VH-VL binders against Large ribosomal subunit protein uL3c (RPL3). Designs and how they scored, part 4

Target 1, 266 residues: Large ribosomal subunit protein uL3c (RPL3), of Bigelowiella natans (Pedinomonas minutissima) (Chlorarachnion sp. (q7xyp4)
Amino acid sequence: AAAARASSSALVALPGGRMIEVPHMTKDYRDVKVCSRQRKWEIREHMRDPIKMGLMGTKAGMTTYYDDEGIAHPVTVIALEAGNVVTQVKTKETDGYDAVQLAYKETRDRTIPWPERQHLRKHGNVKAMKHLKEFKIADVSEFTPGQQLKAEELFEVGDLVDVSGTSSGKGFQGSIRRWGMKRGPMSHGSKSHRQHGSIGCSATPSRVYKGLKMAGRMGNERKTVKKLPVMMVNDEEKYIVVRGSVPGKKGTIVELRPTKIVGKHC

## First folded at step 1 (VH-VL)

Design g4 (framework fv_gatralimab)
Fold by ESMFold2-Fast, scan of step 1:
Structure g4 (fold): chain C 266 residues (1-266), chain A 122 residues (1-122), chain B 111 residues (1-111)
Amino acid sequence: as target 1 above (266 residues)
Amino acid sequence: EVQLVESGGGLVQPGGSLRLSCAASGFTFSEYYMNWVRQAPGKGLEWVGQTRNEANSYTTHYAESVKGRFTISRDDSKNSLYLQMNSLKTEDTAVYYCTRDWEYGDYYFDYWGQGTTVTVSS
Amino acid sequence: DIVMTQTPLSLSVTPGQPASISCKSSQSLLHSEGYTYLNWVLQKPGQSPQRLIYEVSNRDSGVPDRFSGSGSGTDFTLKISRVEAEDVGVYYCMQALEYPTFGQGTKLEIK
């Protein structure tokens, strides 16, 4: 029932046709000098639009949506796995900047190292989560450690969102099993079995060369696709559908942020 | 809501057999380890045994007091845990509880059933 | 097996007063990765056992903050800052580092 919201195609096909274009967001004001002082002040206030809270999700896949006119639109399904719980709230007064830290993708306690697990317990008594991300936002006063964030409270159909992904493999690492696992016979005191001739074998420094040679691409770079329309939001079935493609392969962890609304030039 | 409901308890003579069941709901049963714990009248808690999940090949472990006489099994399609008790002794008289566990995490013994009473008497 | 020993075995407390229960294990319950597998379990009269605390000091959901667990290695303590009538029952410490074992239980009564 939450996924059965009105078609965006029917909403867009008003009698004016071309007049239903989503307001263009401009990030430059090239000709602001011809505005009055009061008009420039109004434009500046619009340029100070607040950065709003977002969520994390997992790219589930891409599919095609056919609107009422039969036009095909590529859409991305983003699953909302257990998580999106506030851990630490940082304030300008205490921490020098405003931010809300979110934990995402519930996991078993022993799959993350003890220090990471204790961080989650200290900040809101949050269950073990695989990913922890900080969202710098304008107003943190509405957020409390331990608070569960819901997609339907932050997003609705027709909103524009910016989606950021990261390379696979990010998250806490760890693994423990109690009684019943086989233990390797050489795991204890392995250093005492080193061959005498192995001393001084490694001559390679741990640091990579940082000269004037062409730099390689980073493996964990963040990529953002902006202004993707939200097609569906379903907290019951734990997904969000956006129009367009989002970074990464199926299974990539993504950050969903409301697109910043900016004023128009005079 | 996590629920565990034991059944199958009753009165049985020494040397007899009895099969207990535990019906689970409100969680993904197939991901969890399951335990049987018993409590003799007026005494403390005693662990009986455990079955692991499919990812750990449904391995089973038993307390020495029941090893060779009791067998734990599970049916993930029915969200059910079983305890087959053979060669019952009077010291097996107890309330039997099922409880869940994980190889990782803080879920070891977090939810317990209401228990089913087994009385072994001549 | 790891032996768990509780003291006292019985405790009678006036409502509003604090209570303390000690638990000692025959060997350290600390796993090499830093986790300590020590739970506190409460069994109220005529009811099933319920877990109060896991990994020494973490309260389960719905457990009042007047309950606190502490300790390390082989020595552990459960404290109730102000005992209430609903706290009556038998308290058990248990370990799950090896095959699970329980303490003898401490019966808490209201005076």
Scores: ipSAE 0.014, ipTM 0.417, lowest interface PAE 7.5, mean pLDDT 75

Design g5 (framework fv_gatralimab)
Fold by ESMFold2-Fast, scan of step 1:
Structure g5 (fold): chain C 266 residues (1-266), chain A 123 residues (1-123), chain B 111 residues (1-111)
Amino acid sequence: as target 1 above (266 residues)
Amino acid sequence: EVQLVESGGGLVQPGGSLRLSCAASGFTFSDYYMNWVRQAPGKGLEWVGQIRDKANSYTTHYAESVKGRFTISRDDSKNSLYLQMNSLKTEDTAVYYCARELYDFWSGYSDYWGQGTTVTVSS
Amino acid sequence: DIVMTQTPLSLSVTPGQPASISCKSSQSLLDSDEKTYLNWVLQKPGQSPQRLIYEVSNRFSGVPDRFSGSGSGTDFTLKISRVEAEDVGVYYCMQGIDLYTFGQGTKLEIK
């Protein structure tokens, strides 16, 4: 039993050592219907698919699925680390646009700046998270600060998703080496230039403080791969499997958004 | 501006109990992790334990030397931190400091310390 | 847990001369957020500990320029360029990456 289970599954490791066990896929997903009857009717009637909510995840690794014709298909395993909690819900009345802000990847309180911690506390009393992203969607009324999002409620097998992430490698290293040769010491980019002492002395945030913007590091490139079929969704084991390659190396934080389908597309 | 004021120290016999208090002012107490640190006479600093905030379910952590005997609690409505010490031993004799764990832009650490309160365990 | 080791344990310096204190950790203090959780605190005779340096090299407000911290990974140094009488006390390094542990302390005295 243990040997049979081992031979019938794939193990992928996250940065930090967590292992995810993905069952071997035995069915060919090429023929899976990607649109429900209801969704096809809505597209046909309205000539448009509503923009729906997505999630964040961490690229765990890739494996191979063999279909019934013996053809190899690459699949990507995306781990769902602790997170995917709604923080701020923005509306056109107060913010000029509709969006749901989502926090991802729980971390220790001391690893995030105090203003980021206060932002998470103010909007749903959310635990410290490393990543914060806005999802602009058609209907924000279904979401409230502090709400935990579940992958199985948002995605089903056969859905098409767009996956966005940040790639790193030789290009990033080249940028560092190039800057070091010409202008390593600098007018910006030095931690000391932010004058930590003045912020460190502030015991209470100013009433003038605006919402926090958490962005990737300068020089990071965002890439998106569109229309990837969802192969598996598992909320209990915290992963989602998509067919194809997603941006970045193992450990890359990715955003999963339902593919926009308009008119003749499904 | 930030102030931590400790109280409750005293003389107790081995096996006895004592409760220390720390009153915080000048900052939003409920947003910070709090720590207890002690110093035996003529010795160095030793971390005793930590209590986290409400968002982290008031989780507590303790040094192995005090685990099972000491309990940290807090009352955010009163801006107060407590250390309940049970089954006291002579080696618990020390000055006990209350310390705030800073959620700064760049790092977390104990950045403000109280004046300390002395606990003496002897017969 | 993480063990912090300081050298020397005591140091006697003539006023105006430099002083250097080393601190070594049993594990790297670099976290996944790319920050190094190494702090220095000072305890003057008869007083509570006071903050000195955070995250290896950053001085807290009010700390004189003569104090500087450096290092990475597991090996750290605190330097005082010109020791003054007011600098007498015990210096501790501390790690904040896995709860808190302190070095054994370095006593700085004036000759």
Scores: ipSAE 0.000, ipTM 0.382, lowest interface PAE 18.7, mean pLDDT 74

Design g6 (framework fv_gatralimab)
Fold by ESMFold2-Fast, scan of step 1:
Structure g6 (fold): chain C 266 residues (1-266), chain A 122 residues (1-122), chain B 111 residues (1-111)
Amino acid sequence: as target 1 above (266 residues)
Amino acid sequence: EVQLVESGGGLVQPGGSLRLSCAASGFTFSDHYMNWVRQAPGKGLEWVGQIRNKAESYTTHYAESVKGRFTISRDDSKNSLYLQMNSLKTEDTAVYYCARGYEDYYYYMDVWGQGTTVTVSS
Amino acid sequence: DIVMTQTPLSLSVTPGQPASISCKSSQSLLYSDEYTYLNWVLQKPGQSPQRLIYLVSNRDSGVPDRFSGSGSGTDFTLKISRVEAEDVGVYYCMQDTHWPTFGQGTKLEIK
């Protein structure tokens, strides 16, 4: 597989129907070194580099990278759906800290509450988006409300990123059982509360009891996988490939943040 | 459980006015966008307009064919939706349905009323 | 804005035979959130419309599994694997990617 040339693509599909074609990954195709097995591992800490801006994405699927020894390493394809638009820029002088708010995954105006829609209009006249996340970074001077961020400008092959997302589990059912005292039948047309999204559609957002969010630990624990090497960045086809597995099913929304600490030595 | 019941239909002369009502029960009416859809005799379905919920400031939108003549309103305290029709034309003759609108992807036009008939004729 | 075109406009089917209805949109129904907002609605004689399918292929509660929806972009199909007497009525495709528009309707009758 080390001397193979790429003549076709692996195909991955998002729940919304978008297809992403990723070139076949072999040692000869990718100029990215995979760590060899070592007896000892060390974590290096570097203080010289400022915290850089990140992006949001959607887990599309997995494929495989083969190293010089023929060992298979999983890689995760992360789609860049419509979004990654700067909304609000916060400064130390005005807000007490430096940060950039990023809106992700365009949606219909009907989907988001009026206050959230007005926030997007006020800060850069941004289209309706499902997700709004704040990235605390060292230098916000390069960012303005309404700016479209591009992955190729923020990441390069070989960069290390931390990927955060929500792992799937029984959390939704547990939350309803604990807080939904008058939960109605699970059948369509008999629901007394907002519940799971559309039947048979994995991209449909899940709904839980209104106002249930408390202390951020009820049924949905965020998980971060750190120090994943970036294998591929493609703004035209809207994806990033990282080496390693990312928790969650296809359609999980993830945050990609540059790793602050250098990874383990091989 | 979930039910929508329209009323207020009748015979009106061209240029006249009529107000339709839709009574909702079995769900939290105030959370939902609501739609009006009509069907002319022997013809297909045509969307008339929508009113959003309080969180969306009761924003209204209308089909081009009725803009300026029809007004949608609601009273959440009475679980009621209204369609005020002015300057009626013979082309407005139809059965008018109210339909439960968007709270999320699952609930968009999933429940329809029984309809009320409006006939515009001299 | 978006024009929805159905074919055929009417069809007669012997009980137990399959039926297929096509729906084409003048513009892609794939929204920028990557959902395709295509619904199928049935109006039985003398009754109010009822939704059968949402988001292209998802059946509403109580809808028999002999109904299936498929398609993408501008081309969509509703299939009934084995038509039964209770399936008589007019079928409409409906988009809500933008402001709602309906197809002309397809009248299904039993021979």
Scores: ipSAE 0.000, ipTM 0.397, lowest interface PAE 17.0, mean pLDDT 74

Design g7 (framework fv_gatralimab)
Fold by ESMFold2-Fast, scan of step 1:
Structure g7 (fold): chain C 266 residues (1-266), chain A 122 residues (1-122), chain B 111 residues (1-111)
Amino acid sequence: as target 1 above (266 residues)
Amino acid sequence: EVQLVESGGGLVQPGGSLRLSCAASGFTFSSYYMNWVRQAPGKGLEWVGQIRNEANSYATHYAESVKGRFTISRDDSKNSLYLQMNSLKTEDTAVYYCTTDEYWDSGTFDYWGQGTTVTVSS
Amino acid sequence: DIVMTQTPLSLSVTPGQPASISCKSSQSLLYSEGKTYLNWVLQKPGQSPQRLIYEVSNRFSGVPDRFSGSGSGTDFTLKISRVEAEDVGVYYCMQGYELPTFGQGTKLEIK
């Protein structure tokens, strides 16, 4: 650790070796937190903010920015890997509720099961993706299967987001340790430790896109941290920076949802 | 020690069928993705198809040149991989190799058998 | 399909001299996790193919350290720092990004 050390930029590594360069923040996030014209109108009308569309991302890591006074500000860098493509749009007329399914983290066709791959092809002819998540939102009319979502169009600096990811707990650890993965690294040579992606493929050979209730085990719990300020959004370099800690370890897939605003707050 | 032994090759008429086998030993066969790769006389290597492990639903994938004519299967209880070849063409004449893919469908082709020769000729 | 193109198709080297083989893919082999699924396979005369290098630059166990792989995106190189008689054979690059495809092969011979 290099405590109290200022940096002109931070390099954050994704699992698998991709490096993201996050430049020094030039603005304090508190200074840029102003209501948009639309949000000011909604506050004036004393309306609840409608539930808006979100994105998926990958926790790249945490870093610390030191201001001119030496005060440490913890931030989390969330990478936007290839994906965030709309697949299925559900409506109240056909499905009983409004929602947009979002596919995330592009992968090779062979890494996902045939039914999941056919679902992606049927709904927007989307390339193979590892993760599929449904976002229940107020207005689905602006979304079309196959549409690529851009972070800068959905989020701006100063927005508050709720971030959901996995947080480990001491649930069924004794029992599940006996049932580790059947395929360990037995002859990986120079790959002496886990191969990113291999463990996930073995652990979840068939993914549940529709949220079927499976046999519960409490080794890992889904956690949501609410109202994290967005500090940076960069579509070209594919990252979002939020102030604070995000659930899970580096490499955790996270859901970014705009905080539902109630009352006069931005 | 990892060993893969192919068998079942031979001479067959165009339009005929043939079934190749690959007997595996020296590793946890049931955990591995398995591939068939062929080599026509004097030519390069061509991937034929793959079958995944039980954890990945025994999913199969095929090269376009053989799709609909060839079927890959496996029997984990016998540590055996199979290639059922139907509607054989002269272009299918090749040495057929059984090979592993340990790094989760990364195409590493970690271990190879000795090959079995298929000749499609009138 | 992804097309893999190797150059040269053949080369002859004096023992102890270096050899270099190029491999180009018709599209990027970079996977979203930062892995590049470009591998090298060697086939010695009259023998089955054998593993050599995986994911661009990683040598399989038992492969001499005189072999090295490098490259990114669509351009890859296999280098042998000091060619020995046992290195004679055909070298293939191959991609595992989509359905596997091999290069046409490069035949290495000793002068």
Scores: ipSAE 0.000, ipTM 0.388, lowest interface PAE 15.8, mean pLDDT 75

Design g8 (framework fv_gatralimab)
Fold by ESMFold2-Fast, scan of step 1:
Structure g8 (fold): chain C 266 residues (1-266), chain A 126 residues (1-126), chain B 111 residues (1-111)
Amino acid sequence: as target 1 above (266 residues)
Amino acid sequence: EVQLVESGGGLVQPGGSLRLSCAASGFTFSDYEMNWVRQAPGKGLEWVGQTRNKANSYTTHYAESVKGRFTISRDDSKNSLYLQMNSLKTEDTAVYYCARDTVEYEYGSGSYFDYWGQGTTVTVSS
Amino acid sequence: DIVMTQTPLSLSVTPGQPASISCKSSQSLLESDYKTYLNWVLQKPGQSPQRLIYEVSSRFSGVPDRFSGSGSGTDFTLKISRVEAEDVGVYYCMQSIEYYTFGQGTKLEIK
């Protein structure tokens, strides 16, 4: 049996099969400082924090962190695959609103439709990416097409983040469909243009059950979990760890955005 | 209980034709992608072709060695899979197995063969 | 086509001893959904092929714990910790990322 109530590292697989060990965390979630709702309300009348830029990631897995009281806390490891490059910057003058469009998860040119590839090329000469997401933010002047965003520049340990994704297994496949359902991972066989996704019907009851349940909820059901404390940010190993669960199963593409906080001390 | 029963095998001369059938029972046939796999005497397994399920518009795919000569079809109302073999060659001599793939999702395909039939023997010889 | 290469092609093992079979693919079997489409199939003498392992390491229902699969990318291994008489047969690795191709097969015999 594995050691119980460990308040230290756990092994999690990143996309691509690379394994990482989540390091020992020196702070537990209760050390994260947040203003009370009442305190934030009082500050809101006089000052508003600007809406800040976020980035995209891939849910790698969950593990359990045990604090020194023996209380179990779920943590989620979110991988940062190649991407998080600014494509189109929208302004109130040209588009009626301020936003930064972000491309995520690098792929080969042939795996995305030609119009999507041309869009990426036109806006910053960005490499082919599987996912494109718009972030509405207060100030877009700091961002330019082609700019690489780094997690450590946007997030620090103790920050609160809102994580958005899908709650359906079909949501992940739906995203792939919009970005090239007819393009498989390899171009040499006719089957390479099919999407892979079904696993077991009679050999694995739990997967059969989940598959049938997900089939009933096809499409992109977007869900947001708010105010998750950031436990770790690692640009070198390309992951971020948050306390709590995030939407979807392993492999779900998620949107990370700093929680809007008014005031610095409470 | 899941069962796949092949039939229609026999002796045929080179250049001839033969139609194989696979009768399925014990599961919802229309949900599954179905495959034909063959094995020449004393040799290994070779995938022949597949037909996808209704959700994937019954598309068919074939190994290069049989493309243009073999046609796979299915009748979901009869829980049956078929392999029409034309222009048979001596190298088509094999035991032909019907194999069930996993449930096909809208954007995906099966990942393994979980049930196999008992096989039906096709001998191409004069 | 993805070419699957098995080594060895034949193995003779004393009952109770371990056996190991290697499988190498000509390209990665890892899909963008983070699943590796590598499966193992067993064919006992005079019988139809039967399911053994899917997704590299997952045993099908009814497959004894003595069977284990491992590997990633292009290199995979099937291990039998203690070979029993009933394990005699030909073992095939199979890729299912681009249709289906099988290895040449490894014949396991008892000494």
Scores: ipSAE 0.000, ipTM 0.382, lowest interface PAE 17.5, mean pLDDT 74

Design g9 (framework fv_gatralimab)
Fold by ESMFold2-Fast, scan of step 1:
Parts: C-alpha cells; sequence; structure tokens
Structure g9 (fold): chain C 266 residues (1-266), chain A 123 residues (1-123), chain B 111 residues (1-111)
C-alpha cells in the first residue's frame, strides 16, 4: 500500500513498467502571438514558415496537472523510446523531393524483415528499429544518416505541435487482441509455475474475426490532433508533455511535428 | 499439451531436394512465429530460419548458409510448418527441429521444440 | 555476428554437488528495449532440445528451482545448485539480441 501522492507531481507508467514523474509546471503555454490580417497576408504572399523536422514517440498516458494557480490542465505524456535516429536523407536533386527518414523504437534484428534491416545498415548503420517514417521538410541540409535527434533541440516549451497516431488493420487484428485477453482470473499476482496457455484467450479455438464482414477495411488510418501546446521537454528522462489528448490508447506510436503557423513571426 | 512433430527426413543425394513438415497441436498455431534449427552429427545447434505469423505478413529470415536454397512456408489452416530444401550439400546433414517462438510478455522466445527429423545427404 | 563462447566444454559432477557453466558473448546482449535476450537450452542424451531459462534468469514453467541463471552485458552463468542424474545432457546458451546464435555447448556428465 502506497502513501498519498505528492501534490506537485504525477506518475505515469510506460509499457514495461518504467515510471515517469511529471513535475509541477508554472505557466500556461496556450498563448500565442497573432499577426494582423494584412501582415499574415504579406507573409503568406512573400514568405512561408518552413516545414520543420519532427520526432516519433509512444503515448504513455494522460493525466491532470495543476499549475501554480491551481488550474487543472489535461496533459498527455509521450515517451521517447530508444530511437529517433536519421536514416535516409532525400534531396530534390537525387530523389525529387526533400525528406528525412526517421527510425524509432529499437528492436531485435530478427524481428524486422531482411530488406528493412539492410536498409537501416545502408543508411547510417542504424540499429534495428520497429518504425520507419519519412518527414517531408523544407531544409534537409542539417541532417545526416546516423544522427541522433534530441527533443530539446527540436521543441521548446510553448511550441505548438501536431500529433499523429496510426490505426491499422494489422495492429488491431484478432490475433493480437486474442493474445492480450485472459481466459479467467488467476489467483496469483505472479504466474510462477502457471500452466501454459492459461494466460491468454488466444489458446481457445473460438474466434469472431474470421467470416465477419469488415466495413471499409481501410488498413492504415492516420489521425492527427493539431496545435497542442508543448508543456515540458525532458531529454534526460525521455519524454515530452503536451496539453490535451493525442490519438490512440496507451502504447500508440505517434509522430510529433511542429505546427505550421503562418504569421508566427510578427 | 503443446506438440510439434517433424517428418519428411531421409537419405538424399547431393544436389537433391527434400521437404520437411512440422505438425503443430495444442495451441493456436496461427499466432506464433516458427523456426527451424538443425544439429549436425556431433555438433551444436544452428539456427536455419524463421517464418512469422499473419500479423507480420508471413515474413521469412534465413541463415546465410542456407539462403537461396531453403524456403520456409506454413499453412495455418492445417497447423503445419514446412522447410523446402533444394540443392542439398553433405554439410546439410543434420537433425532438423521446428521450434515455436512467441514475443508477448513473459512468454517470449523459443518455448517448445519438436522431436526432430534426420536428414542425411550422402550417396 | 555475435559469437557465443561456453566454458567448460565438458563437466563431470558427483550427484548432489553444484555445477556452473559460463557463457561469454563477443558483444553486449543488452538490447535498447531494456531486455537481455540470453536463453539457456538443455538437450538430454537422445532427446530434442528443451527450454530451460529465458532472458538471463527466468525459469520456464516446469524447470526446477535448482537451476538459476545470472549475468549481464557479455558474461553469463548457469548454475545448478544440486545436480541430479536427470540433469545429464548438453547445455547451450543462445542469444537473440542480433539474429540468433548458439554457444558450442557444455556436456554435463555424472561421475
Amino acid sequence: as target 1 above (266 residues)
Amino acid sequence: EVQLVESGGGLVQPGGSLRLSCAASGFTFSDYYMNWVRQAPGKGLEWVGQIRNDANSYTTHYAESVKGRFTISRDDSKNSLYLQMNSLKTEDTAVYYCAREIDYGDYEWFDYWGQGTTVTVSS
Amino acid sequence: DIVMTQTPLSLSVTPGQPASISCKSSQSLLHSEGKTYLNWVLQKPGQSPQRLIYEVSNRFSGVPDRFSGSGSGTDFTLKISRVEAEDVGVYYCMQGTHYLTFGQGTKLEIK
């Protein structure tokens, strides 16, 4: 039995049991300067905010955070698992467009397909990673294959970010869901000497998935929540806190991209 | 009870072909990655290759020593794993085992092995 | 490729005495996921390999408490506190951090 929680922090658990302590924050970062209508039009006509580089992360959970004035803020904690390494850098000259490929969430070599593993070796000799995403950005000249990206170099408290998660038929198919279910409650908190197959309903032959009509079968769906204020960035403890909700349940892989704002520079 | 039963081994001439089978029972076969591991006479264990489940698009990986000559496949409707061995060499002489692999929490890795089937490549 | 080296290659033990087998890897087996994919497998005479220990120190279901695994990085040990006649066989360490490789095996015999 635990003692009462400290009033100045919140604890959020990562998949695998690591706890993140989110400390008290002292300022509401929703505020943003707005240019006049005419100034925004001039900027739009003569120059644009360039599309900036982003990162990938894992949704750790949501909590309520109280600022120095006692005001409640709904926040999402996004963990930065091992990764966020630049792989392939594409240029307009060579590839027809500018982009940076980013690898995220290290894994074992045997868990990714051979072509994907060779791609990582060819482009920066990067360790095996579960996720590879391409970020189309305005200026790729500052990125090199093998480069480790740091959240504190890309994001500052008060920045607005767009957070995109993925939803796919593969990730939400019956086999994964069946494995996660339990036949019934076990008497032990620890499963020492437990019978094999009693830990998941995937051992049973009963299935609902096969034979059902699946509407749309859209496969990979992308959901984006725009303009979430960054409340905290911590490279040492590997997390970012944003104000508001992000797509998906705990454990969802998300993409963090700086919001494209016209008229940000007034 | 989880069971893996290999079959199809035998004597084959160099350059020949052989197809091994592994019949699975006692679990939901379609949820698991499957591996082939071999053991040459008087030698240690050597990983041959892997095939993943439907969730991972049935992707395959092979040891360099067999790449291009061996093909792993599976039929989830028959709870069966296969190893097609072509262009056999005397160095492929071994007992071949199938092994179940799972990567979900506490039940990650090779947890069950078959009884093996013997392949002898000789005249 | 990660090379797994076991010592000793053979070991003779009187029943009831302890046995210790070492396994060294050519590079660290600690994965970025925070897991160390080092397993131990036992092959009894005339039988197929059978599961023993996964992720350094976790016993598979049905494995007696007399078996224990320990280690980190590149150095790992399998210990049997009181060897029984049924423990005779060849013990293999196995890494899954980068593809899959086995040690050469340690043969345990009863005196």
Scores: ipSAE 0.000, ipTM 0.450, lowest interface PAE 13.6, mean pLDDT 75

Design s1 (framework fv_tislelizumab)
Fold by ESMFold2-Fast, scan of step 1:
Parts: C-alpha cells; structure tokens; sequence
Structure s1 (fold): chain C 266 residues (1-266), chain A 120 residues (1-120), chain B 107 residues (1-107)
C-alpha cells in the first residue's frame, strides 16, 4: 500500500458537549509500539521501576491509527476535565501506606454533600469535585495538598500506562428488570416457551441455576487494561491519547497509572 | 550479592529484653527498607516492623509498646529490641529486605533466621 | 488489620499435575500481594510479586493471578522440589499480614 501521510483531525465529544479535536493518527506513530522510556533505564534482571503518580480523565471517544501494513489499530482519546488536584497525602508512618488522593471534575458546591465539601476544604482547600481516587506511589514527598497536576509533567509519548474504569455491561435482568418496573404491562405469563427454556437452561453439574446468583455484578464493574502505549499528551487542549480500547462507554471516568515494569520486562 | 544475617542470644529469660542484630553485606542498609518477621514453632509468619531509609519506623500494633527497631549505618546493622518477653515470643526471627524505592514492598531477600527461646 | 485466608490448608498433588492455591483478603489490596515458598529449616523465598510478577530465577511453572480480594498461585506441573509450605502476603497497608499457609505434598 501507498505510504502517503493523511492530514485530517477527529472530533470526539464528551456527554456534556465539550469537543476535542485530535490530529489524525497515521503510521508515523508506529514507533510508540516500542517499550516506554522506563525500559530505556539501565536494564537489569532484578531492577524495578518506581511506582509513579497517575491522574484521572474522562473517556471521550475513539479514533484509528494505521500501521505499515494498512491494519487499523484503535486508539482512545481521554479528556482531562477541570481537576487532577491533590487533596490528602497519606504516609506509612501515619496511615500505614503511602498514597496521594486526587480530586477530579469540578462541580458546583451545591451538588456536593457537606461532608465531602469539608473534606476538600480541610485537605488543600480544593474546589468542589465529583470524584476522589487514591493513588499508591513510591514517593509521596513530592506532593502537597492543593497541588495541580499536569499531564505533560507525568507522561510522555511512548510511556506504558494501565487504564482503569468502570465498564458498562448488560445486567443479567436488564430487559426483564425494565419491564418489571413498568406499571401496567399485563404479561399473560407464557408457561410454554419461557418455562421450557428456563428448565433447559437451569441444571448443570455443580450448579443450582444459571446466572441467577450474583445478579447485578455483571454490569458497572471496575476493569483495568494494562500496558497501553501513550500516543499523545496535550495539556493545552487537555487530552491524552492511548493505543487500544479502554473500559467503559463515552463519559466513563478513568484512572491512568504508569505500568509497573520490572527490569527487562516490556 | 546482598546477604542478611541475624544474630543474638538463643535463650532469653521471661520479663527480660530480647536484642537481635541483622548484619547486611553486599549493600548498604541506607539503600532499602529492612523488616523483621517472626515464626513461632510450627506456626505461620508474623510481621514485626520495618525501618525505612530515613530511619523512621513502623511497628505491628500488637507489638508496638514493646518493640524498637534501630539502625547503625557505620556498622551496616539493623537491631530489634523486644521488651518484657514471655513464652509467646519464642520463635525464629528473620530480617528481610524490601527495595522500597522501586515498585516492590515484598521481601525479596531474607536472612537465615535466628532461633529465640524464652525460658527460665 | 487485613486478614489473609488461604485455601486449602493442605493438598496432595501427583508429580506433573497442576496445583492451585487460593488466597482471599478481608479488604481490597489491589495487586499488592506476594507469594512465598518455605521448605523445612529454611527462610521463606519470594516467588511472585505484584500478584502476578514472577521473581527472577523462579521457574515458569509458577504463576500468580488475581486482583482486589481474590488471588491464586498455580504450579502448572508439580516437581518433587516444589514440596513446601506456601504463604500469601499483602503489603497494601501496615501491618503487613500473611495467610496461614498451605502445605503442598506429593500424592
């Protein structure tokens, strides 16, 4: 195939209407497939990279990167909404572990309960935020309550990141629950097809019934995708692009953490 | 390369203070965290405490009132003192390395262990 | 304290067969779990770090998995030298805690 570069942009929209314009990704970005900058440190079999600080973002949408063979690879655009401010810093001496608590996505004071507002005020006098997440890291001494984190200071192209989010799956009783909550539907209750199907799908070795236990755990579950290469970091336009799919639908709040790399492992 | 070795008295009398030393060779105690772990005869492992790069310490709450961990960087040694011992303190005592600085807090290098019996 | 509970307390596995040991934490510990092997008269030896990362020099037959509260150590093809007591440990929060141990022996 022709090796010409394409010049275009992709628009992705957050549920709130914010638009992010990302340059079209071509095979020129293929070099980010190689190991991150952490891998370029002195590599020894027993050497470990320190756990570094991450940040939060919002899944904005997806676009495509094309490699040398013309094969399409998905990339995910993660928006950086107002936030990523340090609140509480925890230490091993006081709290039993080292961690930095990060607040994300500014909101109006009226929308946050009093206890949450007082927590943000007490720990760095932080504006009202919708989300709080804790990041366990190797060295918390560099962080202070009220500190604004910048994406370009934490990440660069070629870094490997783990992205965690809440996936929106189909609940076991999705359609049944919807119809069951609806007032007035007169279900005649078919004993033929429904009852025969249920009997045929119920019994298996070591099972009392299929999919009836742990109802409600199928959807809205936390998932992590590991070792995604960072393709772009843009603090001015407030986004990060990673290669691959990340959990959840558009608008899902995600955590980006640097991948834990041990010596020569990539 | 890095080795840890425990030493101390094999027998300690009830109500006395147990003193153990962990000697490190092949590396500096200032480059990682050192933990103390014990194991009573036929039983599992119990974490006692840790001393960090800075010299700060953290102890198991169940032992906090009786435990002191300290280090002497000139001798490359870490010490454990446990006061008011009873028969329940009879165990094999280990010191162990935790790289701390990197992404591991697991104990990758252990001493051979020193047996402590509390008996009159 | 975070309580680590292993299952089973003991198991016997034939040479060449798969052995599986489970570990559950009373609270989420993310992936801050290590697995140790201890033979009689010896100190524990680190096998797995960060729930699933094999320590240098540990045979490929050893693998770890899990996240949050449920963790598993698997030995894909048991060898005679694998007879030992295995311990899981969390290092998410102090005090660091160990499971009660699982004794693995040849059947």
Amino acid sequence: as target 1 above (266 residues)
Amino acid sequence: QVQLQESGPGLVKPSETLSLTCTVSGGSISSYYVHWIRQPPGKGLEWIGVIYYSGSTNYNPSLKSRVTISKDTSKNQVSLKLSSVTAADTAVYYCARDEGYYDSYAFDIWGQGTTVTVSS
Amino acid sequence: DIVMTQSPDSLAVSLGERATINCKSSQSVSDYVAWYQQKPGQPPKLLINWASTRESGVPDRFSGSGYGTDFTLTISSLQAEDVAVYYCQQYYSTPYTFGQGTKLEIK
Scores: ipSAE 0.005, ipTM 0.492, lowest interface PAE 11.6, mean pLDDT 76

